# Designs tried in a protein design chat: VHH binders against q9gzu0. Part 22

Target 1, 229 residues: q9gzu0
Amino acid sequence: MGDPNSRKKQALNRLRAQLRKKKESLADQFDFKMYIAFVFKEKKKKSALFEVSEVIPVMTNNYEENILKGVRDSSYSLESSLELLQKDVVQLHAPRYQSMRRDVIGCTQEMDFILWPRNDIEKIVCLLFSRWKESDEPFRPVQAKFEFHHGDYEKQFLHVLSRKDKTGIVVNNPNQSVFLFIDRQHLQTPKNKATIFKLCSICLYLPQEQLTHWAVGTIEDHLRPYMPE
Short names: E, the ipSAE of ESMFold2; O, the ipSAE of OpenDDE; V2, 0.75 times the mean of E and O plus 0.25 times the DockQ between their complexes.

## First folded at step 15 (VHH; framework vhh_nb_b201)

Design j3 (at its last look DockQ between E and O 0.42; V2 from the best seeds 0.00; counts 0 for: unsure alone 64.5 < 65, grease 24.4 > 24.2)
Fold by ESMFold2, look of step 15:
Structure j3 (fold): chain B 229 residues (1-229), chain A 125 residues (1-125)
Amino acid sequence: as target 1 above (229 residues)
Amino acid sequence: QVQLQESGGGLVQAGGSLRLSCAASGRTFSSYAMAWYRQAPGKEREFVATISSGGKTYYADSVKGRFTISRDNAKNTVYLQMNSLKPEDTAVYYCAAEYTFTYGSRTYTYMYDYWGQGTQVTVSS
């Protein structure tokens, strides 16, 4: 009874049951901050760092907002509504961001970042922080790694270069923690044909319980490797 | 999740025909788009054709007019009829499941990493 880890787990389970009864998610009980760094291959070039203007949580048991149906999952069925309601995964969507460059007027904009055909990006890093809603506590880094290396998303883009339909594409990193929503734009000139892949949104995909497992350090500590001057 | 198994590959002379099949498992087959991709030795995997859950088809320019994708939802099977085959069609052909959805005002396709094992098509000249 006095085991603090067991008592915390029991309290979280009771909260989850109450939230499901009211059709609310655990994620709705948190405030989030999220940052996106586009890390360049050149060691001396500073990352392009952005703050997400609003992190939009979606639980997979919410059918109308579960846009990533069919993500590989060894334990779930896509058509079973009961099994979907028991899924404990959270999607955190980030469609809009603001540059953290000090020489830019900081306005929120739709995400519009060219990922290909360029070769200067090493990886995309997402930094996620959370706290209990209405808490005066500082935001703390969620203990999870959100990286998408250039080679991993370029490989998937190359598969669809010849594809002429008008849909965008969604691609994921190998551990399925980061999903990129990509617009395919076709540049046509009299002499050339080219396809451009632009990032329109990012979704982070993580277990619901991870929201309360924090690493050490402040936002500033974790952003420092990516900060512009 | 979905499990995919391709069949129907083989050796054929230029100008000939083959029909590839892809058997899919799962009750959600009719809700997925299905696609064929191919990979020649030393090349990247490339798109060949896709068919939406509603039967709308799209083709790569290199196969348009020669290849026909179709599906039989009762048998959970997608087909690729390949006519007028050329040596450059030689490749391993892969079946893939895709999910198409609307997010905001835009339509996206998620390509599942549930590929089949592939079936070899070799077109002799």
Scores: ipSAE 0.571, ipTM 0.796, lowest interface PAE 1.1, mean pLDDT 79
Fold by OpenDDE, look of step 15:
Structure j3 (fold): chain B 229 residues (1-229), chain A 125 residues (1-125)
Amino acid sequence: as target 1 above (229 residues)
Amino acid sequence: QVQLQESGGGLVQAGGSLRLSCAASGRTFSSYAMAWYRQAPGKEREFVATISSGGKTYYADSVKGRFTISRDNAKNTVYLQMNSLKPEDTAVYYCAAEYTFTYGSRTYTYMYDYWGQGTQVTVSS
């Protein structure tokens, strides 16, 4: 292979080709609904439930230009980007979410949920629903399980607790099905400096073949365990 | 896949200096941000320093002014110069290759990165 610049160019071309190839995806044939439940350790405390404003399947290549720009500017890992594209999974992005409960502290604003420091959360549960586009059929629950346990993301938070850079962090659950985009905030208190990890967005990873794997029940049926009484 | 190998660790007296090295495999070293982490006995792994692909550096408060991270892209190597070492710096030091990307209007570091096996640093009183 040629010089580093030539190799990079070739890699970019391959990446571009792969992105183009993946532009047409089975995921593009579906409408999606997504809900996010923050399940608390205290059983009597009802979950904080959020509705995703819009679910964006990445295979539509909505971020193609950003990815390529990032790679060109050496902001992206080219290899990592290629690795991600080689996977036959659909990325379902939830860039915005809003609270379905205004009575829960920290749930008063859109995209306003602190994950750390706090120890009252047991897990994050994402519920994904889909239907064929332009269908009059109701949304159906996707059978895949999307959970992120407190211990798993806390461990990752602690690794970067001492970082003072302004870069956000992305953490994932062990099976790499749920990715959390996290904003780090350093707050000055009268006593000391505190670090807060705030959830910005979520991305679910689903094998494309599972897009048609539906469970039984309605959205309401599946939300009921997480809804306030 | 990137493979990382740390070296340069050892025993040093308080106030002394060490220089750690991390050699990375692959041809895309320059595309990665490189970082150092450390894990002391009974403690969680913690961030020490990072250097972006562009050479921008960040340090943990605990090591700022004492440690310097640098990289040599021609050698696919990242370094950690540790000066004025303290017993509290005793830990296994790990090299990491991190990748960053832009999502929306923000840049993120993916935590699923590559890690070395670590090198032991012991600072005696």
Scores: ipSAE 0.339, ipTM 0.691, lowest interface PAE 1.1, mean pLDDT 82
ESMFold2 (binder alone), look of step 15: mean pLDDT 79; pTM 0.794

Design j4 (at its last look DockQ between E and O 0.20; V2 from the best seeds 0.00; counts 0 for: placed apart)
Fold by ESMFold2, look of step 15:
Structure j4 (fold): chain B 229 residues (1-229), chain A 125 residues (1-125)
Amino acid sequence: as target 1 above (229 residues)
Amino acid sequence: QVQLQESGGGLVQAGGSLRLSCAASGFTFSSYAMAWYRQAPGKEREFVATISSGGSTYYADSVKGRFTISRDNAKNTVYLQMNSLKPEDTAVYYCAKEYTFTYGSRTYTYLYDSWGQGTQVTVSS
């Protein structure tokens, strides 16, 4: 008898062939939920947790048209260039969110979170959930880790402290799965001249076939470590 | 394979000049921004200058007016002309590729976080 994983992969490949014929992507077949936790270094302090109001997939099967094309040329560490050309990759953009604190009146807002200068954050964790469209099943956690540790992004911010052009910056974690879109603000008060780095969007970058690889548990189960309680 | 090779460093007396070069290969050079960074002993790496694919330039305040970044797309080379050098300019200088794009109505620059050996510039008093 065939390997169950082999049968699933073969079925997925047939679906991808059908979608290419229709000029659709696998991501078009899913609903998404995403949450963002800013995890503090103090272990007893619960995370600042946010729900993304709309997960915006970029539906492209052509890497030349990706908004992050430049990272592909030098940054793909897990696969050869030939293998990357055979994969559909999705970018899941998260520009707007809502606090999950019980004492905050919920309001969807543009992402606006100060990442530097501060020393209390350990890492950023993104929690991604998916389900097939038209399904009445609950959302299930995508089996992937999306983490960006403070030391990794601080290192990159320090390189550009003296850089005051109006261009925003984009940096990624070592696994190249989380991209942070950063606004740099150069504050000048009568007493101080300072630069702050504000997060204004997050993009998750992953192979589309991961959208069908789910871990066990509910959204509630996976959020519990980060709940502000 | 993307390759960036810096050259032109050396020892120079204060007030002197040097011209750094960075030869690039393995990518479509004219489509990318190029930048120079430097790292002095015991300090963090810091931005020096950048030049866009279209030729627009930007400089750190500490070097503005003294340094000039330029590019030659026919030779796949970016340059840093350094005039009126000061002892505080002593550092290893690194060339970098950057990717600039527009998302929504805002322009972003992707910062690569990989570094070669660089080229040493030493400015004596």
Scores: ipSAE 0.687, ipTM 0.866, lowest interface PAE 0.7, mean pLDDT 81
Fold by OpenDDE, look of step 15:
Structure j4 (fold): chain B 229 residues (1-229), chain A 125 residues (1-125)
Amino acid sequence: as target 1 above (229 residues)
Amino acid sequence: QVQLQESGGGLVQAGGSLRLSCAASGFTFSSYAMAWYRQAPGKEREFVATISSGGSTYYADSVKGRFTISRDNAKNTVYLQMNSLKPEDTAVYYCAKEYTFTYGSRTYTYLYDSWGQGTQVTVSS
């Protein structure tokens, strides 16, 4: 009989196969928590930390088509796309997020975060935690890294600035693990028209096999670097 | 069915010029942004330029000041005027169409679609 870890892995694989046959995702067996940190370039400036109200796991049937289209359209590298195609990927949607500072007036409401035009953000960091649904165990950090650097999404913003007729934009990080749903707004100032991009929602892409790849530590341990001193 | 057909590629000496064309069909051309991409041998496809339905343009840093994207809606054609060509501009050039999708109650732009075979541009030193 294989080591306990091997047995668990095999059990997980069997479960995955069964769920696939049932057109269910392995992700449906988990509860998720997610936090979003906006890390600023200025080291003295504390990160803006937000909590996702609800994480929604989704398996989309058109995922493969989108990937292939991306390759065809040169929006994605062939190599990265092939990797995605070879993996069962779950989408973890974060449709709403709230400031962790609930004690501050105005922060109790769902807020869209302005991403542009501003250059003070270094990166967006998403922290994902999960546990088995029927477990009373604490949430565990998912080992996968979800980061979106300012330079990467800015390039894409600049690219879409020419598209005046569209208000909704999706941008992705180079690893195709973080997708930002962006609302574009045009503001009329007395002097000029200004365009702003607001973050509406986030979607994380995670191979299903990594759903049980947990790091060590508590939610608090992982949030600590982003929390105000 | 959406069709894109690139033309105008060829061999040119460094410092020379070429004009690429992309004939589009199968969709309301005037309603979509168009783009040019290129892929050099052994390299990843890269963005070159885009033009909105309204005529606004954006260029990759590598081609700014040298390339000009334009469109003729009456002819359903997008163009790429390439001046001051460099050997590093050697690539297959592809035409792309804006892709939109619905998420919830909102429409988003996400990808470009490319159906063309591309046109080869070779710049000799």
Scores: ipSAE 0.417, ipTM 0.699, lowest interface PAE 1.0, mean pLDDT 83
ESMFold2 (binder alone), look of step 15: mean pLDDT 82; pTM 0.807

Design j5 (at its last look DockQ between E and O 0.40; V2 from the best seeds 0.00; counts 0 for: pae O 10.1 > 2)
Fold by OpenDDE, look of step 15:
Structure j5 (fold): chain B 229 residues (1-229), chain A 125 residues (1-125)
Amino acid sequence: as target 1 above (229 residues)
Amino acid sequence: QVQLQESGGGLVQAGGSLRLSCAASGSTFSSYAMAWYRQAPGKEREFVATISSGGSTRYADSVKGRFTISRDNAKNTVYLQMNSLKPEDTAVYYCAKEYTFTYGSRTYTYMYDYWGQGTQVTVSS
C-alpha cells in the first residue's frame, strides 16, 4: 500500500471521478473564502483589501446544456465553449465583495471599485482559502496564485473603448485564471464625456486537482502583506 | 481546432481600396461573431470592425464610413472592404473570433480570440 499521501491522492481521484459521474464537482465538497487586494504602485500606499461575501463554485460541465444552447443561439463561440467544457476546471465566482477598510477612498459601497481610468494600481491579487465542508479545521490557503497586473487588463480596456456599445465586459489575465467582470459607465462631465470601468465581480479558474493543493499558514498570515501596518 | 486565414492585403496608394478576406475552418462559422483587428508597427493592436452571427456590424470611429465588414456563411468567410485608405491604415490586419459570456442576469462580451497570422496592408502616401 502506498504512502499516506499517495493513498489520499488516490482517494481524492476516486471521489472526483464519482462526483463527475454524478454531475457534481469536487468543489462542492469545500467551503471557500476569498479576499481581493488592490495593490498600488506607490509602496507607501496601503493596499485596498476586500472580503468576498460568498464564493460560488461552478463547474462548466454542469452548464453544458446551457452553453450548447448559447452556441446554437450564436451567443457563444463553439470552439471556446468546447474548450471550457473539456477542461476539468472549477469556476469560483465572487459576485460580491466588501471593503475591509472603510477609510479607503472609493470603497464606500459594496462592489464599489473603479479600475479605470485610474493608473495607480499595480495589480489585483486574489487570495483563495478552502476547507472541507464537514471539517472544523481552519481555512487553508490554496496554493494557486491569482494575480492580474494593471498592464494586462488596461490593454483590454483600451480595446473595449473603441467599441462604444458594450456595457458588460469580461477581461482575463494571461494565465486565464482570473476573470474580471466589468461594468462600463459613461459619465458626463462639464467638459467631456468620461468612460469608467468598474469592477462588478471576479471569477477564479482552478483545476479541480488543485483544490487540495494547500500552502502553509493562516488566513491572517497571507493577508498580512496587504494589511495596513 | 478553428483555423483562421487572412488574405487580400497588399500595397495600395492613398485613396485606394482593398478587400480583405478571412476564411474560417474547423467549426460552425455561423455560430460566432467575427471581427477585424489591426496592429501598426510599434503600436498596440486595435479594434477595427465586428459582425455578429446575425449580421449586426460595429466599427471603430477611425474607420467608420470607409470600411465595411461582411460575412458569407456559406463560404465560412468574413470580409473587410476598405475604401478611401489612408497611410495611417497601414498595419497587419487580423481576423478574430468573438463570443459572449453570461453571468447571472448580465451578458458580457469576452475578448476576441485570434488565430490568424494576419495580412499586411500598406498604404503609401
Scores: ipSAE 0.006, ipTM 0.246, lowest interface PAE 10.1, mean pLDDT 79
Fold by ESMFold2, look of step 15:
Structure j5 (fold): chain B 229 residues (1-229), chain A 125 residues (1-125)
Amino acid sequence: as target 1 above (229 residues)
Amino acid sequence: QVQLQESGGGLVQAGGSLRLSCAASGSTFSSYAMAWYRQAPGKEREFVATISSGGSTRYADSVKGRFTISRDNAKNTVYLQMNSLKPEDTAVYYCAKEYTFTYGSRTYTYMYDYWGQGTQVTVSS
């Protein structure tokens, strides 16, 4: 019969799908460069700086959104769909990175950087740069804070130290912008059983609209404090 | 913001029993793993037990056979039945929300950093 309520609902659902699809593809319009710096507590010790080989954007991460879904889904409307899309988080995954120090041989195959037990690291700093894809313009630093202080992740490691299972852990910094994917290794020696926590991957979380909020300066300007001598 | 409220603690003699409860807010409780942790005076917080969204359980060695974790998704509540209590079980007990998933063929657990006041359990000898 052509029920106007059914046609309206179908049109709204198609619009919602189009908006989600377009939002999910927006990060594909950017090139990214990402660097990871391990800043040491000793002021004279140079940071360990790594360049991420490939930044992999993912537009949907709904585990936090599941908590809020009930409030948003209390009414199905265009405004509700736009609100959900505006809250979409861009996940930028850094599965592989290479040391920028020349005294490290340079073929980093897996990240085996141990974060615990040690106390010489002050913080992990991620430096993110973006530009429009296919552009001749230089990369610009994204205006967002990506720092994870040692005390914040060590506390979380200690809470799970007695969990004798095979799972890794994921920990986040207080403002939920940096997620560390941590593998547990058990070093078995004749006299000692020790657990270590090793960094496997880093994921940066930021709102989609932040991709075009740039700070002042070049990559070189922002890397200089962390560059090896 | 997610709220976790622990209850059911108290003073009990060694060998006794207590049941702890943790009420969680929100409509997605059934999608998460829930866990109990404890912190004794002067010690770091340590894992006690976890129950997955599907009901699979895991326990710290120190409590296996004595403690039982369970959940009631209709009430958004997780329980810790503690039997054969020992003075070493004296601690503040905390409930935690966790998310366990597979990423790049590895299994990871994300523990939400939401901690409440906890509930005190004191076991006398």
Scores: ipSAE 0.513, ipTM 0.783, lowest interface PAE 1.8, mean pLDDT 75
ESMFold2 (binder alone), look of step 15: mean pLDDT 78; pTM 0.770

Design j6 (at its last look DockQ between E and O 0.43; V2 from the best seeds 0.00; counts 0 for: pae E 10.1 > 2, unsure alone 64.6 < 65)
Fold by ESMFold2, look of step 15:
Structure j6 (fold): chain B 229 residues (1-229), chain A 126 residues (1-126)
Amino acid sequence: as target 1 above (229 residues)
Amino acid sequence: QVQLQESGGGLVQAGGSLRLSCAASGFTFSSYAMAWYRQAPGKEREFVATISSGGSTYYADSVKGRFTISRDNAKNTVYLQMNSLKPEDTAVYYCAKEYTFTYDSGRTYTYMYDYWGQGTQVTVSS
C-alpha cells in the first residue's frame, strides 16, 4: 500500500504514462456533424436550430492536460480521474455555428445565445452524427442523449450570482454528457445593473466506444422535429 | 490532496438548531467559493447555500431566513447555521469546493462544485 503522498505521486505518473500512450485518439478516425436546438416551452413555437460549423475533437495532449490539471487543482478525486481514463472519454467542442432559419442570411458566427434571465427555453438538445473518415457511408446519429433542461442549468447560474468577479462558468447536465461554457455580462446604466448569462461554447463528453454505436435514421429524420418553419 | 470533512450533524427536534462545519485542507481556502448541498433519501442533491471567496452569500428559497452560511479563512472552515429546523430539512448535508480553469480562448471559467465531502446526517423529528 504505502503513504498517501507516495500513492498520489505514483498514480499521477501512471496516469501520465497512459495518456502518452494514447496520443493518437480514436476520435481522429471520424468525421462529425453536430446540430444544436434550443427548444421552447411553448409547444407551437419551432425550435431555434443551428448547425455547428466546426466540431473540434479533443487531441491527446488536450485530454492529458485536462485530467492532470483537474487532479493537480483538486477538481477531481484520484479515483475519479483513473476511472475517467479507463472509460477513454472524448470531448467534442462546438464554439461556432450558423442559423438554419431560411428567412435569415446565415453567417458562421461565434456562439452568443442568451440563456438567462429568460424563461422561454425548455431545454438545449445537441444532435451528434459521425462516420468513419474516407467512408462513402452516410452520417449516422450517435446513440447517446445530449439534453440539458432549463431547470438544471438555471440552478447552477443562481449559484454564481453571489460572485463579484467576471469569470465565466462551466455547467453540466446531470449525466455529464453536455457542458455549457457561459459568459457573464453586466448591463450597467446610470440607474440599473443587471446580469445576463450567455452561451459561448458547448462541449459534449462521451466514451470513445460510443463513436461506433449508431441509432437508426438519417440526419433529416432526426432534425425534422426541430426544423424552422 | 484536497480534503473536505463535514461535522456537526445529528438528531434534533423540530424548531431546534444545528451548526454544521466543513474543515478544508489541501488548497488555498480563501481563494475559492464554498457551498452546502443536501440530499434526502430517494431525491437528487439540491442546493442549500453558497459563499464566495469575498464573503457574499446566496441561499435556496426553502432555507432563506433560517440558515446562515459563513466562513473563517483563518481556520479554513465553512459553516452552516441551521435555525428553526423542520422535518423537511432531514437529509445528508454535503460541502463542496469550486474549480477554475482556462479554456482554449484564453477566457477563464469556473466549474462549479465538482467535488463533494463525505456528508453529515441531519435528522429533524416530528
Scores: ipSAE 0.006, ipTM 0.328, lowest interface PAE 10.1, mean pLDDT 73
Fold by OpenDDE, look of step 15:
Structure j6 (fold): chain B 229 residues (1-229), chain A 126 residues (1-126)
Amino acid sequence: as target 1 above (229 residues)
Amino acid sequence: QVQLQESGGGLVQAGGSLRLSCAASGFTFSSYAMAWYRQAPGKEREFVATISSGGSTYYADSVKGRFTISRDNAKNTVYLQMNSLKPEDTAVYYCAKEYTFTYDSGRTYTYMYDYWGQGTQVTVSS
């Protein structure tokens, strides 16, 4: 009945269907690791690499009641909400991240990363790894690409900057695979008021069928380009 | 319920002008930022312009200087004045509302925009 890969795919599909009936996510069957690299425009400048403390998989349908409440409160449309609820996408939340730089004395390992008004960042790269739960196998890189380019989130920041009443904002990349949760802060300087945007957390969107789409290599292999020397 | 209805699209020659309207209902219009997006055949939906609740505007580079977004809170309507239209402006234009979401944690975030209008076709001929 087909090649081993085909059989595996079919098995996963069956599992997915069963989980849906149980209102469970296929993602719940995996352990995740995630790293965040802030790649700088200056090539000589090494990337800032962070490790996510915990990756939390969440299905959109887990928020069904909340979403529906939002619709009732006229925060967003039913049509949009329905589309969102019907998507077979897992949200991989990264609420906390810590610097992998251990060589710097006195630096806090956990910090909010300022994204704006700095302009030295080329892109944010998220590296996602997964394995089956209760497996002794090493984590494998998820093949999906998660990048957020500076130009894309800057435009969104600039837009939000014009609004005075919003503190917590979410921006996304064009393909809606990376969502940045941003905290806006107003700082008083001797000359004027300055606004900064800090990254609070990240959420990756991944179709559930891609949870087993692994690339080759180890975590170390994939981190190497971003690792501080 | 929240509803958006776009109108004003049509066929126009290059260099011509169109004015799109989006009638909004089902929410406190004056409290929300509104936006226009467009989607050309075979392309991804792209941002065109946005106007905040306070009237601040922002435009995509491709339409700067040619398009103007405005709003009339008394009429619950957002507009897109499109001048100097080009063939590459051909697309279905969608009206969007800012999206706010409160997570279970109690934290509220403002997402960018949701689309729930049916769209209006704009065709610019050479």
Scores: ipSAE 0.017, ipTM 0.315, lowest interface PAE 5.3, mean pLDDT 79
ESMFold2 (binder alone), look of step 15: mean pLDDT 80; pTM 0.799

## First folded at step 16 (VHH; framework vhh_nb_b201)

Design k1 (at its last look DockQ between E and O 0.40; V2 from the best seeds 0.41)
Fold by ESMFold2, look of step 16:
Structure k1 (fold): chain B 229 residues (1-229), chain A 125 residues (1-125)
Amino acid sequence: as target 1 above (229 residues)
Amino acid sequence: QVQLQESGGGLVQAGGSLRLSCAASGFTFSSYAMAWYRQAPGKEREFVATISSGGSTYYADSVKGRFTISRDNAKNTVYLQMNSLKPEDTAVYYCAAEYTFTYGSRTYTYLYDSWGQGTQVTVSS
């Protein structure tokens, strides 16, 4: 007898203590599925939907990974960044994907999706699902919102538009916990020079404990607004 | 909190020189690249120069050979020495911090979205 939320929290705390003894992370105990939808401004146009072939979790405290450190300094104060590290934040990387169009043979490939200078995209939506490893239960949607609206990433692209170096660009949506990894290409045609920004990869980040906070519904329920016909 | 404070601007005759400074705080300065951008009236902000944490530099074509970026990690300060100034260099100059890293097989840069008030440079004909 006890309230369910308190029992769940106590069980999670005991598990974390056991994992610290074994030098394992909570995120290591989960399987993931992730989908990426490019939502168009025109309501009747179907989203471009992709399934991530492998979700790669990276612990911010335990591995040589610099991404969140860089964006924490600009998006969060130093004190806020230390607070997030103390919450055991996990990065979930999505470098490769498969199209979910029925008329395309599924294959794993690097993302190659032009985000700018086009103006027909409203937002990028990432759908994250998790389950305990070795579970027979279906994947369930993580209760978190991962979106990147066009205006938010365009603002950041404009700051680097005149850069001609070959370095890729990372943009961050701190309100929705999404990093976009961007290839900046300078195309020359007979008529003019053009710069385009292509999406190469996505990274989501969240506190590890959020991996057990699930919304209602199945993968199919949550994908339905974005599904191709 | 990341904070950047630009200084050293002013009015100068064409062919003259100015040295801009940018004091930085709220992050580990020596681990990050620093950059200068400028914004002329009615124009979008444009890249001028960048210096990596290791001291490697890169310049926009319009300023190459005339401007020199440098840094002093002990003072958390980046500088822009501007020589042979032209009227088209007239702008508000901003510094920025950048984080460069490798992800997969590519090098990426994250530009911090933290901008000060900048420092005005005006070059008379």
Scores: ipSAE 0.452, ipTM 0.725, lowest interface PAE 1.9, mean pLDDT 79
Fold by OpenDDE, look of step 16:
Structure k1 (fold): chain B 229 residues (1-229), chain A 125 residues (1-125)
Amino acid sequence: as target 1 above (229 residues)
Amino acid sequence: QVQLQESGGGLVQAGGSLRLSCAASGFTFSSYAMAWYRQAPGKEREFVATISSGGSTYYADSVKGRFTISRDNAKNTVYLQMNSLKPEDTAVYYCAAEYTFTYGSRTYTYLYDSWGQGTQVTVSS
C-alpha cells in the first residue's frame, strides 16, 4: 500500500481524469480567496492590504470551457492566455479588490494602484487561500509564495517607459508566478511630461499540483503581518 | 524557449543607413508582435518600433519617418531599416517578442523578458 502521499496523488489523478471527461477543471472544484499587500520599505509604515473581490481560476485541460467562461465573465479573451495555458498551471485572476481599511471610502473597485513613479514600495505580496467547494471547512492557505519586488517590476517599467501607445502592459516576477496588468498613463503637466504606471489587475500562476498543497494557519494568521495595528 | 539573435549593426556616418535583422526561434513567430529597442550608454533601454502579427507598425517619435520595421514570417525574422541615421541613434539594438491580447475591457502587451545579445550601432558625426 503506497504511502499516504502516494494515495492522495492517485486519488487526485483519478479526480482529474473524471473532471476531464466532464470538461471540468480541477481549479473549478475550489473556492479561492486572495489578498494583496503592498509592503512599504519603511518598516513603520503599515502595509496597504486589499481583499480581492473575486478570484477567477483558469486551468489547462479545459481550454474550451475556460474560454467560454472568460467570454461570459468578460475576464479575458482567447488570446490572453494562449501560450500560458499550454503550461500545466492554474491562472488565478484578480481583477477587483477592496481595501481592508475601514477608513477608506469607496474601497471596492477595480485595481487602480499607482506603482510608478514611486520608490516607497518594497514588494507586492499576494496571499492565496482555498477550500473545496461546498465544504464547510475554513479556507486554508495555499502553500505558495507570490511576491513581486519593486526592483523587478521597475526594471520592466523602465524598458517600456518610452512607449507612448495606449496599450497596457503585463509584467511578471522572475519566477513567473505573479503577473501584473498595468495601465500606462501619460500625463502632461504644465511643467513636465510624466508617465504613471497603475496596477489594474493581478494574475497568479500556480502549478496544478499545488492546488491541494496547503500550509497551516488561518487567514487571520497569515494576514496578521500585513494588518494595520 | 524564446531565442533572439540580432545582427546588422556597425559603424556608419551620419546620414547613412543600416539594416538590422533579428532571427527568432522557440515560439510561433507569426503569432507574436516583434519590437526593436535600443540602449545608449548611460541611458535606459528605449522603445524604437514594433510590428504586430498582422503587420501593423508603430514607431517612437524619435525614429518616425526614418526607420522602418518589417517582418518575414517565413524566415522568422524581423528587420529594422534605419535611414538618415544620427549620432543620437548610437546604441545597442535589441529585438523582443511581444504578445498583445485583450483582458477585460483593455488591450495589453506582454513583453517577453527574452533578449538577445543585441547589435551595436554607432553613428559618427
Scores: ipSAE 0.369, ipTM 0.705, lowest interface PAE 1.0, mean pLDDT 83
ESMFold2 (binder alone), look of step 16: mean pLDDT 82; pTM 0.802

